# Designs tried in a protein design chat: VHH binders against o26223. Part 104

Target 1, 191 residues: o26223
Amino acid sequence: MKLLWTSQHIKVTVHIDGKVSKMDVLEAIKTRRSIRKYQDREVPEELIDKILDAAMCGPSAVDERPWHFIVVRNREMLEKIPEVHPYGAMVKDAPVAIIVCCDSSLEKIPGFWVQDCSIASQNILLAAHSLGLGAVWTGVYPLEDRVEGIRRLFSIPEHVIPFSVIPLGYPAENPGTRDLFDPDRIHLEKW
Key: E = the ipSAE of ESMFold2; O = the ipSAE of OpenDDE; V2 = 0.75 times the mean of E and O plus 0.25 times the DockQ between their complexes.

## First folded at step 6 (VHH)

Design j44 (framework vhh_gefurulimab; at its last look DockQ between E and O 0.01; V2 from the best seeds 0.00; counts 0 for: pae O 13.7 > 2, placed apart)
Fold by ESMFold2-Fast, scan of step 6:
Structure j44 (fold): chain B 191 residues (1-191), chain A 120 residues (1-120)
Amino acid sequence: as target 1 above (191 residues)
Amino acid sequence: EVQLVESGGGLVKPGGSLRLSCAASGFTFSDYAAAWFRQAPGKEREFVSAITWGGSTTYADSVKGRFTISRDNAKNSLYLQMNSLRAEDTAVYYCAAAPYESWIDTYDYWGQGTLVTVSS
């Protein structure tokens, strides 16, 4: 049976298998958490395609859309990521990771590719969450040692900059939700 | 304000065991990745073990099979069970925490440390 509940103004539909089948945008944003523990369960290619479609739909400075994505499923390659990204140890246990990259040849305005790739990374996290997956953004750029390590490991050409590594899978942990609203950070009409 | 307090250190003979504890105040471990580090005299700080909210664990090669990290979320505490202790395990042991939603994986919150001395 299908279960339906609403948190505040957010509509969520849950099927009897426990999967969230529909979540509105505010619910997805407010309940997304970084997930670093994954089930031993393959992520279907169809879900990765949906996530990457969502990643490319973000706003982009002068619409330059400089992102490229590497999808990594090879276990030996995933196991090598912690060697060049020492705090990314959980990546080796994920069934798949997405590497968000900037193709600098597509850059039309200097420096804004960082915001473009940040938006794409956040869209990956939100899309994954909306599809019942868990993910975490592990930082690469602007840490030079991580940038060069990831570049060498995945044979990334010089004109392409690895930005983030995002492992994903079906979540095997539930951190709960955060209460972050702070009205003291909102100023009306002036500071 | 965040505070981490380690306890359980002491003098132990080679082959012995110790259990270290870390109590958190000013935050809950459920919002943080937690880890143990150590620093031996005259050496740099070394990673020992880490645990996520969901219980996923990582160990340094030097301690694999001998040390076990665990957490008790209800008690807001982190533990390190140390078995088969060796002279080279002698160090000040530090509890550390990093915000779970940080996209830069760094440990910004540290305790004062607890001394473990392994000698015969």
Scores: ipSAE 0.391, ipTM 0.684, lowest interface PAE 2.0, mean pLDDT 85
Fold by OpenDDE, look of step 7:
Structure j44 (fold): chain B 191 residues (1-191), chain A 120 residues (1-120)
Amino acid sequence: as target 1 above (191 residues)
Amino acid sequence: EVQLVESGGGLVKPGGSLRLSCAASGFTFSDYAAAWFRQAPGKEREFVSAITWGGSTTYADSVKGRFTISRDNAKNSLYLQMNSLRAEDTAVYYCAAAPYESWIDTYDYWGQGTLVTVSS
């Protein structure tokens, strides 16, 4: 039975020798999609390190760099995350998740930590994508129930605020690309 | 013409073993990374294992400890030793080759597949 070459639906990116992807920044930004299905494949630690390095390269208010990262690989813990995060169901299927947190004691200017952690989170997504991984930003802050749920689950101190949970893995879906450009959102010189 | 031809598939009992082979022709196999994929009925194609041009290997979690990928560049061949086979391993297994690339390997060449059925 000549199985017809079914269209490569899943471009499986094989990362084996730790070489760096050459995806340019605009390509990464434009082609990134939220990925919520993952292969039964472990993410190498070196990729996580690269992703975390990228996460820490973003700007922060007065260079306060208030972010902390919890890397979660434990299957039991991954499976518990959806219990406190109702829209985090895919986390249980991911081989790894990164929880982005803010240490409020590191803030130099109150309130900018949201932007700081957002930048870090986005860099995680872009880095993951550039490395052939899929990821999705699941919001924790500012929803109190999610914040407290994640806090309790991971024994996060009160002065540390969980911001986002980002599951990562090799993608098992290809949602395609979309054009999100909207010229109506662009205003020249004035509104 | 570039070709990848899989062989070695068949019917096997749970706990049994099979060895798949992939014969490459029409290109310099040693310059390519290679991989095995599989597709079960009604399922999406999934990664099984890969081996780089340098010999580094990776495996899906579901096959770690049971499957072993290897290559013989002199014979332009890729192999998959499958031990402790399970019913869930039933699938068409595909051989693929990717050119020398840095981090992300896109597979340019694919075989037609070989059927592996694990059934009691």
Scores: ipSAE 0.000, ipTM 0.240, lowest interface PAE 13.7, mean pLDDT 87
Fold by ESMFold2, look of step 7:
Structure j44 (fold): chain B 191 residues (1-191), chain A 120 residues (1-120)
Amino acid sequence: as target 1 above (191 residues)
Amino acid sequence: EVQLVESGGGLVKPGGSLRLSCAASGFTFSDYAAAWFRQAPGKEREFVSAITWGGSTTYADSVKGRFTISRDNAKNSLYLQMNSLRAEDTAVYYCAAAPYESWIDTYDYWGQGTLVTVSS
């Protein structure tokens, strides 16, 4: 495997066995959409590894890195996740899901783990998109019933807090790009 | 203020048709996914059909091939065309909307419901 780098102003170009990924960082951020329909196609372990590597590259409060990840491929387990999402059945249709968790014993500054796990979750979405996958963040924390339901389903210990469930797979839909820039949200020097 | 108002419910014989409408106000409807749910007597509320921002549709197995969801973003309206109606379709039908880029995967806005009765 040879890695090719030219300039961060052009595009990050990488060679992965037989595939060249060409996606500018700003393009990835602007074109990522929540994807809730997936092809009946397996996601290779190597792509999940790259996604989790990216997830762990995020900054964290005082570098505490409180995150843990559960990779779920078992069909019976995926089909049981909607017990906490009565209206969000797409998780059972995904070939794989990642559960982002906080290990509270790793906190060094109280109360910042939510931001830390949010950063990791967003990196999962962007990395999946850059690899040709679609994903969606489904909320667990702070909804108490969802937190306890997921904890029970996956035997997550009491000091570990499930934060989000992210189903992913090759997309079977294309919702298109939206123009969301709003200059009225930008305040110079003061409100 | 966000409002969703359903209309078009009523009494219909089996095999008949009915068209439900939902008028949305107080938000940019095109930025939201929209859906129909129903609640039959003695049952929990159940999913019927959804339509994304881009027009992609999904249907519950029980209504597939008989019901058609559509939206008119210029009129801030959602529709459900119900054909080949059966007694089991009797329920209060609810219009619902959610931001497409929502991490919670629930519908934030709901209408008051409109009653559909299918009876000989």
Scores: ipSAE 0.014, ipTM 0.342, lowest interface PAE 8.4, mean pLDDT 85
ESMFold2 (binder alone), look of step 7: mean pLDDT 84; pTM 0.852

Design j45 (framework vhh_gefurulimab; at its last look DockQ between E and O 0.01; V2 from the best seeds 0.00; counts 0 for: pae E 15.9 > 2, placed apart)
Fold by ESMFold2-Fast, scan of step 6:
Structure j45 (fold): chain B 191 residues (1-191), chain A 120 residues (1-120)
Amino acid sequence: as target 1 above (191 residues)
Amino acid sequence: EVQLVESGGGLVKPGGSLRLSCAASGFTFSNYAAAWFRQAPGKEREFVSAIYSGGSTTYADSVKGRFTISRDNAKNSLYLQMNSLRAEDTAVYYCAAVPFEDWLTQYDYWGQGTLVTVSS
């Protein structure tokens, strides 16, 4: 027997300057959606700085924090991403993209950088959403053709591994809220 | 069972038009992004166009202005209206679908393809 659950309507507070503010953390997590269509509108540098600050605040294995970020605003460079990431066509239409990378020289414990970079990527998505932006995670690692293509395109050195490409901008689409809570996946005390 | 079935391919002269259809079954199509890809003889599969659950679209530069992607969620169907066809458009056309929240974007579900030949 399953319990019936309903989606809650999440209210978002708009700041006096017309920007989204005071979004509850739980609201941000539950209402974030992948956004692949963006307005033809610049994203201020200050918002990118806030997003990257949030990205670096995630937990990290042995606190190695191996992440580095490339911020791409150059239209010609954004237009070349679909050539090396065949399913990243939406990136060319974004005003900006962040490439999440692992600097292997910072790695203290082998293999856990993947989890670290995943945490940074999700924090970018949540921070963007909380600031009124839309974003989508497009996977790079562990697909070798995408890793090598992105490395060549952005002159990434051999000891650095590109992990994800995250285009972002002001959203030009509005997907609805999801209700994904499944009590059958929760086990009390034992499996 | 998840299925995608393409139809509407055929032989057409340069400058002609075709409308491709893709029927989806076995999943909630409205929760999926959908795309058209094509593969010409001796070439790798290339992206043509995508449509997301909210109706927003993306096109490859080679087809922009000539092709129009659309969907009908009530009929679980994806369409590609192809106008001003060129010899270079000759390929097997595949439809593909991926959950809207998928971060890998490899298009997990593929159809069998429909052949489009543009020839004089």
Scores: ipSAE 0.411, ipTM 0.702, lowest interface PAE 2.2, mean pLDDT 87
Fold by ESMFold2, look of step 7:
Structure j45 (fold): chain B 191 residues (1-191), chain A 120 residues (1-120)
Amino acid sequence: as target 1 above (191 residues)
Amino acid sequence: EVQLVESGGGLVKPGGSLRLSCAASGFTFSNYAAAWFRQAPGKEREFVSAIYSGGSTTYADSVKGRFTISRDNAKNSLYLQMNSLRAEDTAVYYCAAVPFEDWLTQYDYWGQGTLVTVSS
């Protein structure tokens, strides 16, 4: 078994036959960082499939599962995203991006699709991290110019709402881990 | 490459004032939320103040009324005016920026820090 260390408590186990061992879920949550620099290395479709499977495992309001995903690998399209998404400059440097969308025709209870798609987006980030990838959530909804720009760029129909753009790839940076626990945010029984 | 460079730290007596600056390069600063954090010796890094791309500001309770955050998008610069300084304000002050607004704010770009010492 060959252990791969990235630095400063970010650890990924890679078996000598190339298989990646599952990361403990608490470790994944604590060590995931937003990654905005990527290696010039293709992300296999197999890993994208695993990430999207994880995305769809999230709970949703009344099991409405309103999410749809656009997988973008085309270089020209990735390079156009920053033209309509001012915080998405790193997307052009990613080998692949996932656009998380809501199909409003699947919404069963008004307004909960935001929570549903947020859960799916976070699952994408955690699954990518567990597979040795880095990712970052770039916000689209509720900023109307970003929503309309992404909708236009990817021919997204009017009843479908682009929620987030998540570029991902093998990381080319290591921002380190953080200790963010704040006991003053915990209220017992009442505020 | 993205760079954030803090300046303006130094030694000041209690009750005094300092103005910190942060020069940003390698990105369109006006599209980013920006913030100041600080870290005292032996303590965790803590939030001081943030200013969003729309100009809204927030402050930690410990500095509210004494510190003022501002930005100059034409100069790609972030500022922190610190008044009525106390010994407890002694820390390394860091400039940070985040490409997201309101949904997953994560200050992942950091400067190297500038030391502020408040002592007699």
Scores: ipSAE 0.000, ipTM 0.138, lowest interface PAE 15.9, mean pLDDT 84
Fold by OpenDDE, look of step 7:
Structure j45 (fold): chain B 191 residues (1-191), chain A 120 residues (1-120)
Amino acid sequence: as target 1 above (191 residues)
Amino acid sequence: EVQLVESGGGLVKPGGSLRLSCAASGFTFSNYAAAWFRQAPGKEREFVSAIYSGGSTTYADSVKGRFTISRDNAKNSLYLQMNSLRAEDTAVYYCAAVPFEDWLTQYDYWGQGTLVTVSS
């Protein structure tokens, strides 16, 4: 089989992080998509650090910052996550996942931790996207079976609540763009 | 003129080993992050491995534990030691380099590639 390797100047603009350029915050928000397919490629620790830094930069109620993060790279553990998270099948295919948790002992005002962890989770998604990675927010809380499953799997203390599992990797799909703007959801001054 | 030149490709039996080299000219290779890519017939180019200025490395899962990327600054060269080669490793292997200062910078320089064929 004569592999006709056409010397075609492989115009593949490949970036180490899969991105062509840095994007501004609005672009990141607008173009972010849930990515559930990943390349056979590990994610450098430095990117994870940047993502986690971003995760910790969000606001929290009275600056309580109740979040903790479990970084999971172990293949066996990644493969076990779908067993307790039925809609987390893609986690087994990701090179890394971040589990966002709340330490309830850090709460200053009860209940706002959901917003805090949501902000952290969203920042993870946006940061990942801006860095050329794909990610998806797989909800754990408030589904009790998922919460307890993840808790048991990762030996999470009772006072710590797993909130989300976010697999990350270099994207192996392109879902395209969406227009989600809906003027019917905007009310001026009153409903 | 900036140039990357790959070498070391060839025919090898499954389980065999090859060492690829990438010689850089016209620039200081150590100032760049460097990577290996490969493209099999009819497939898209895929990432294989990268080495950064700090010495950290990353690998595709499919080659992890079998391939090792390294750099020799004195020789201005990048290497890929490939052990335990498999048929699925058959591809043209390309060397690429980007400024390390910017992770989001496209690879500025590419070699012409070297063919690796793994066949019984």
Scores: ipSAE 0.012, ipTM 0.328, lowest interface PAE 8.6, mean pLDDT 86
ESMFold2 (binder alone), look of step 7: mean pLDDT 81; pTM 0.825

Design j46 (framework vhh_gefurulimab)
Fold by ESMFold2-Fast, scan of step 6:
Structure j46 (fold): chain B 191 residues (1-191), chain A 121 residues (1-121)
Amino acid sequence: as target 1 above (191 residues)
Amino acid sequence: EVQLVESGGGLVKPGGSLRLSCAASGRTFSSYAAAWFRQAPGKEREFVSAISWGGSTTYADSVKGRFTISRDNAKNSLYLQMNSLRAEDTAVYYCAAGTPFETFIDSYDYWGQGTLVTVSS
């Protein structure tokens, strides 16, 4: 599948060193797709640091910033994730995964940590995409068996809640982009 | 606009080596990311390897350790050194150039006509 608009209309740039492509924010949002197949190559630590910096820049309720992150590169640990997360099979094939967690001791308004961690997870996906990587959000919370499975596997304390597991790597698939704009879902002034 | 022309395709035995070249027309090629894609009979076009202007490389898992991508910006040229060739490497090989350094086929604006590589026993 190809985009409706021409590539001449939409441009991205390569830095002078040629190592990273740039895209504007709207392009990143519109072209990001869930990627579940990865090349067998390492993701540099510097890129993970940039992704986590972007994750922490999201808004949070009353600026509570309850997120913590576990970076998993150990192949044996990545291979164990599908045992506690049935729909996380792709994680075993990824070079790295980020587990987004909520430290409940940092929560200032009850329940808003879910929204906070959702924002952090989306920022991880967008940042990864902007850096030439692919990623997918696999759900953990609110499925209690997955929450407890991930907690046990990574020795996560009881006051910390694993929210999502996001495998990422260089993409080995291209699902194409989608045109999802639906004006019937926009209501002016009232429902 | 950039015009790309591949060369170096041919018939080679399994375990053999082959070097593909891609010549770019114009003064702007050195500012683009460049890549090799291939298409086997009855299959979709798939990513093989990419190189940024600065020399950073990425490879498909199926060719990693066997193929080496390189470029010569002074000569506006892209290369693919293919070693330890297998029957499954048989395909038409395309060079591509664009502004993003990515594996997505739609990220590349300029394409060559292709060069056939046949690996037969």
Scores: ipSAE 0.000, ipTM 0.080, lowest interface PAE 21.5, mean pLDDT 82

Design j47 (framework vhh_gefurulimab; at its last look DockQ between E and O 0.03; V2 from the best seeds 0.00; counts 0 for: pae E 20.3 > 2, placed apart)
Fold by OpenDDE, look of step 7:
Structure j47 (fold): chain B 191 residues (1-191), chain A 120 residues (1-120)
Amino acid sequence: as target 1 above (191 residues)
Amino acid sequence: EVQLVESGGGLVKPGGSLRLSCAASGFTLSSYAAAWFRQAPGKEREFVSAINSGGSTTYADSVKGRFTISRDNAKNSLYLQMNSLRAEDTAVYYCAAKPWESLIDAYEYWGQGTLVTVSS
């Protein structure tokens, strides 16, 4: 019985109308896409707060919670980010960006902060998507030029490591859905 | 809807030149890495050239010095200038785009392709 996975085109109807359609967690994960084009529309502070709340709900090594967040709305600063992040061109077009950082002084176990900040970053993306926003994870760490660029631009202390820049906004593109399931990547019991 | 549409393919003599165009819609191409691929009959698709969001370019060895990739952000378009064309350049040429930040090496968006035939 060949389960014909009918690719149900989940039309993510981004209902522009303020009704935050409740999206279940699996739907959020499966339908989330990187969004790099944004409407000329401001993101309410309430939504950012919800996103940041979600960002802080992820697990961390030994509950170290090393993350800090810089919320950037200043247009001049947003426009400067691409100067130090050559692959962050879309940031200049976003109404807001979140910079996820690690305070190394909060680490209890060295090295797990990357996982911690990754989880926080992913939660930002999922939360944004569930709220009808588009976002993209632009990597800063571990590229030293980007790390130092962002550090200087935002006067980030030496013990704090910028990890990611995540522009957010109401989406102005629809990249569609992807089926990324690959059974060849699944191994039972042994490789 | 995201779309890439190639144009400019055709028949050309060896040593000739051709310029391919790729028009993007539904997304901002300048925020992506863009590339040209080609597939000859009976062969696998191969990389030709790429340009990242920062404007850095790469070329396959087989086309280096002959082909030039460029973009026009205002037109949301990608181009491939092909000079000194050879018979072995005969292929369907595809425009593609991917998020550079993706750990997945695969290009996400593909055009329909445009046929380039180099024949005497």
Scores: ipSAE 0.007, ipTM 0.301, lowest interface PAE 9.8, mean pLDDT 88
Fold by ESMFold2-Fast, scan of step 6:
Structure j47 (fold): chain B 191 residues (1-191), chain A 120 residues (1-120)
Amino acid sequence: as target 1 above (191 residues)
Amino acid sequence: EVQLVESGGGLVKPGGSLRLSCAASGFTLSSYAAAWFRQAPGKEREFVSAINSGGSTTYADSVKGRFTISRDNAKNSLYLQMNSLRAEDTAVYYCAAKPWESLIDAYEYWGQGTLVTVSS
């Protein structure tokens, strides 16, 4: 389905047997890294649409799906984010940022919106990576100053809570690979 | 205990060179973004240079082409090679590190600083 929306914008390699190459799910999860440095290159709208579709496919408590997204491409607005969100030099240099929000009027079970919006945020990071982009999750909630700053900057209503700011673009850095498997954190049958 | 310890500061004449070192203990630096900051007398602390675990580097405009940041994972250490030093480079230089996959994105670990004086 997602391919139907953006097939003409997807570069594929065709072999004589008709096979195409792609990143599998485990590879995407294990090789995704936070990217804070971006090429001076626009991200096609079709890729943003695919990323947001992936974000909305995450599980949520009682299927409440409380997420809303603000897509920021305006350079003046991107340059104002550092004023209300610390360490924003990377956001200023990104071609686009997504603000993940919770509409509290859609919440059916108190408090689970945090997990819901975390799932949506991680899906954005994985989808961006799978499409050749880099992104980073910069925390907004539960840091009160950031929540209020982002709310004011983007005219977000009081019943909506800004959760994360995710700048993204074509990567201009490579942070390398990680080996994080720790068998001491796995307990069999009981603690 | 987590520590960053700077060394290599000193007095140098304009046009000279110095190499600063930062030794990390109590954690593995290669998993962190590492950076150099400096604070000149009577001024706010400013960013100088940063390096991520994959070796990608960033430099402040004031030091581009003159300073080089590097790391040695085997020695758990960070370095700053400073060339063509100017009087305005006089400052206390601080080593800092932050987890690269941090949702907060703050430099959590800091050294005590090493003084660099460029004069005469």
Scores: ipSAE 0.495, ipTM 0.725, lowest interface PAE 1.9, mean pLDDT 87
Fold by ESMFold2, look of step 7:
Structure j47 (fold): chain B 191 residues (1-191), chain A 120 residues (1-120)
Amino acid sequence: as target 1 above (191 residues)
Amino acid sequence: EVQLVESGGGLVKPGGSLRLSCAASGFTLSSYAAAWFRQAPGKEREFVSAINSGGSTTYADSVKGRFTISRDNAKNSLYLQMNSLRAEDTAVYYCAAKPWESLIDAYEYWGQGTLVTVSS
């Protein structure tokens, strides 16, 4: 046996809570935090595919499914996002970002696309977290200067509305879990 | 720098108890799946116990009922209370963590280990 820091080979599948290397959905919801610092490590395309599949599983108003997604990995484009999206400064440090958009030509009920794209955005955050990634939702809509800035930067057509920019990567920070349950927000039978 | 530092190992007679500690730095342990593994001389490393970020615990059959894993979020530390120790428990014990319970079945962070010897 050697007294050295060496890489070790592990062939054992770890079982946690009766699950094979999977996070329980309630655990994912309770432990997800906004992550704004990322490791210098690429995110495999397979993980992005799983995240986008999850994003599209959300319900939508009358099944309108108005969402479109732009996957941004190009370093120069990521570095330009803060120029038009001032609260998106961490995006330049992320290996990848996902822009959630609404195609307004698919809207069947006016204004419900906001709920639809919010659901897709939250599913992205939860799926990323469950896959060992960190992410943060940075708001674009309804701030008109941000909407127009992102639209111009990514050549998004006039009928397509950029909703959110979600940088993601392997986390380089670990904020603690918060206990936010407030029973005073729960009303039984009526207000 | 991410570190996991184990302590509390030593020589104990059969039937005795030890409490292992693992202090984490450079990350928030409660946001990770954390586990204890052990490696006896001439054997492959094996799973002992884990605690997920929500506090649910899992144990290998060989230690169930004798070992208890716990976490102190304020001290960013993981513990393993080891009771009713047997000679077969002799091993180097490792603290390990992985970012959330991902589909990747590999722990990324490991401590250097602490030796537990159970001998008459």
Scores: ipSAE 0.000, ipTM 0.101, lowest interface PAE 20.3, mean pLDDT 84
ESMFold2 (binder alone), look of step 7: mean pLDDT 84; pTM 0.850

Design j48 (framework vhh_gefurulimab)
Fold by ESMFold2-Fast, scan of step 6:
Structure j48 (fold): chain B 191 residues (1-191), chain A 120 residues (1-120)
Amino acid sequence: as target 1 above (191 residues)
Amino acid sequence: EVQLVESGGGLVKPGGSLRLSCAASGFTFSRYAAAWFRQAPGKEREFVSAITSGGSTTYADSVKGRFTISRDNAKNSLYLQMNSLRAEDTAVYYCAAEGYESWVDTYDYWGQGTLVTVSS
């Protein structure tokens, strides 16, 4: 896949019900929800390229940027994911999934790749939402059975660690918006 | 509040049948995937069967062909029809529903369980 262009700084464009909408960064963060129901509709390569560009723009420990991505569109491969990921049943119904991986040979500081891949995963979710898509993070690392299962299924080499599987598509559900602000979790000056 | 309440467990002879029910309340059940898990004494919790909000089903190899999962969204209920029961099916059976923002597991909501004992 080729990236065709990079997203704008101040606002992003989202296609909702065939209409163009603009969403600022705070709105995107607050309204993003996990989506597990998808329309039977293909996601254009251009949108996947934009999502992956955003994924790679996160902060990284000592700028090691250890992430690699596998884009899965093959129906037979998507149907096999639930066999090695017990909570990945929705992946078989998605038009595409992204597997976020860490190449341990790129690691400069031991252990910080987990935060790097978490940042990349969240950026995928936010970018997908900003583009009118729905996605969900299904956890792989640190659950060894899932790590080994995904590695085997996608022929991932031993020095690469599968971190998350993120199915995405045009949403076929709307779980609504949450208000999660809790001032009791904010401490001024000291605990 | 979100609640899942299982019922229908009991003592049954090998080769017998049982139908488990799970009543959901406190959320819009029709929007959620739901599943059955089981746990035998001294063993880890094991996946049994799952059903999506749209009705697609998945089964563990150990129960495929013997168990049938179904849902009734109008009644906010999940069911497990268990046929040709074996001693190895003896376990506490748990109903689970999909938690929307969980990234580790799809199922954040669990019932208390219902005991199924298969013995002569």
Scores: ipSAE 0.127, ipTM 0.537, lowest interface PAE 3.3, mean pLDDT 85

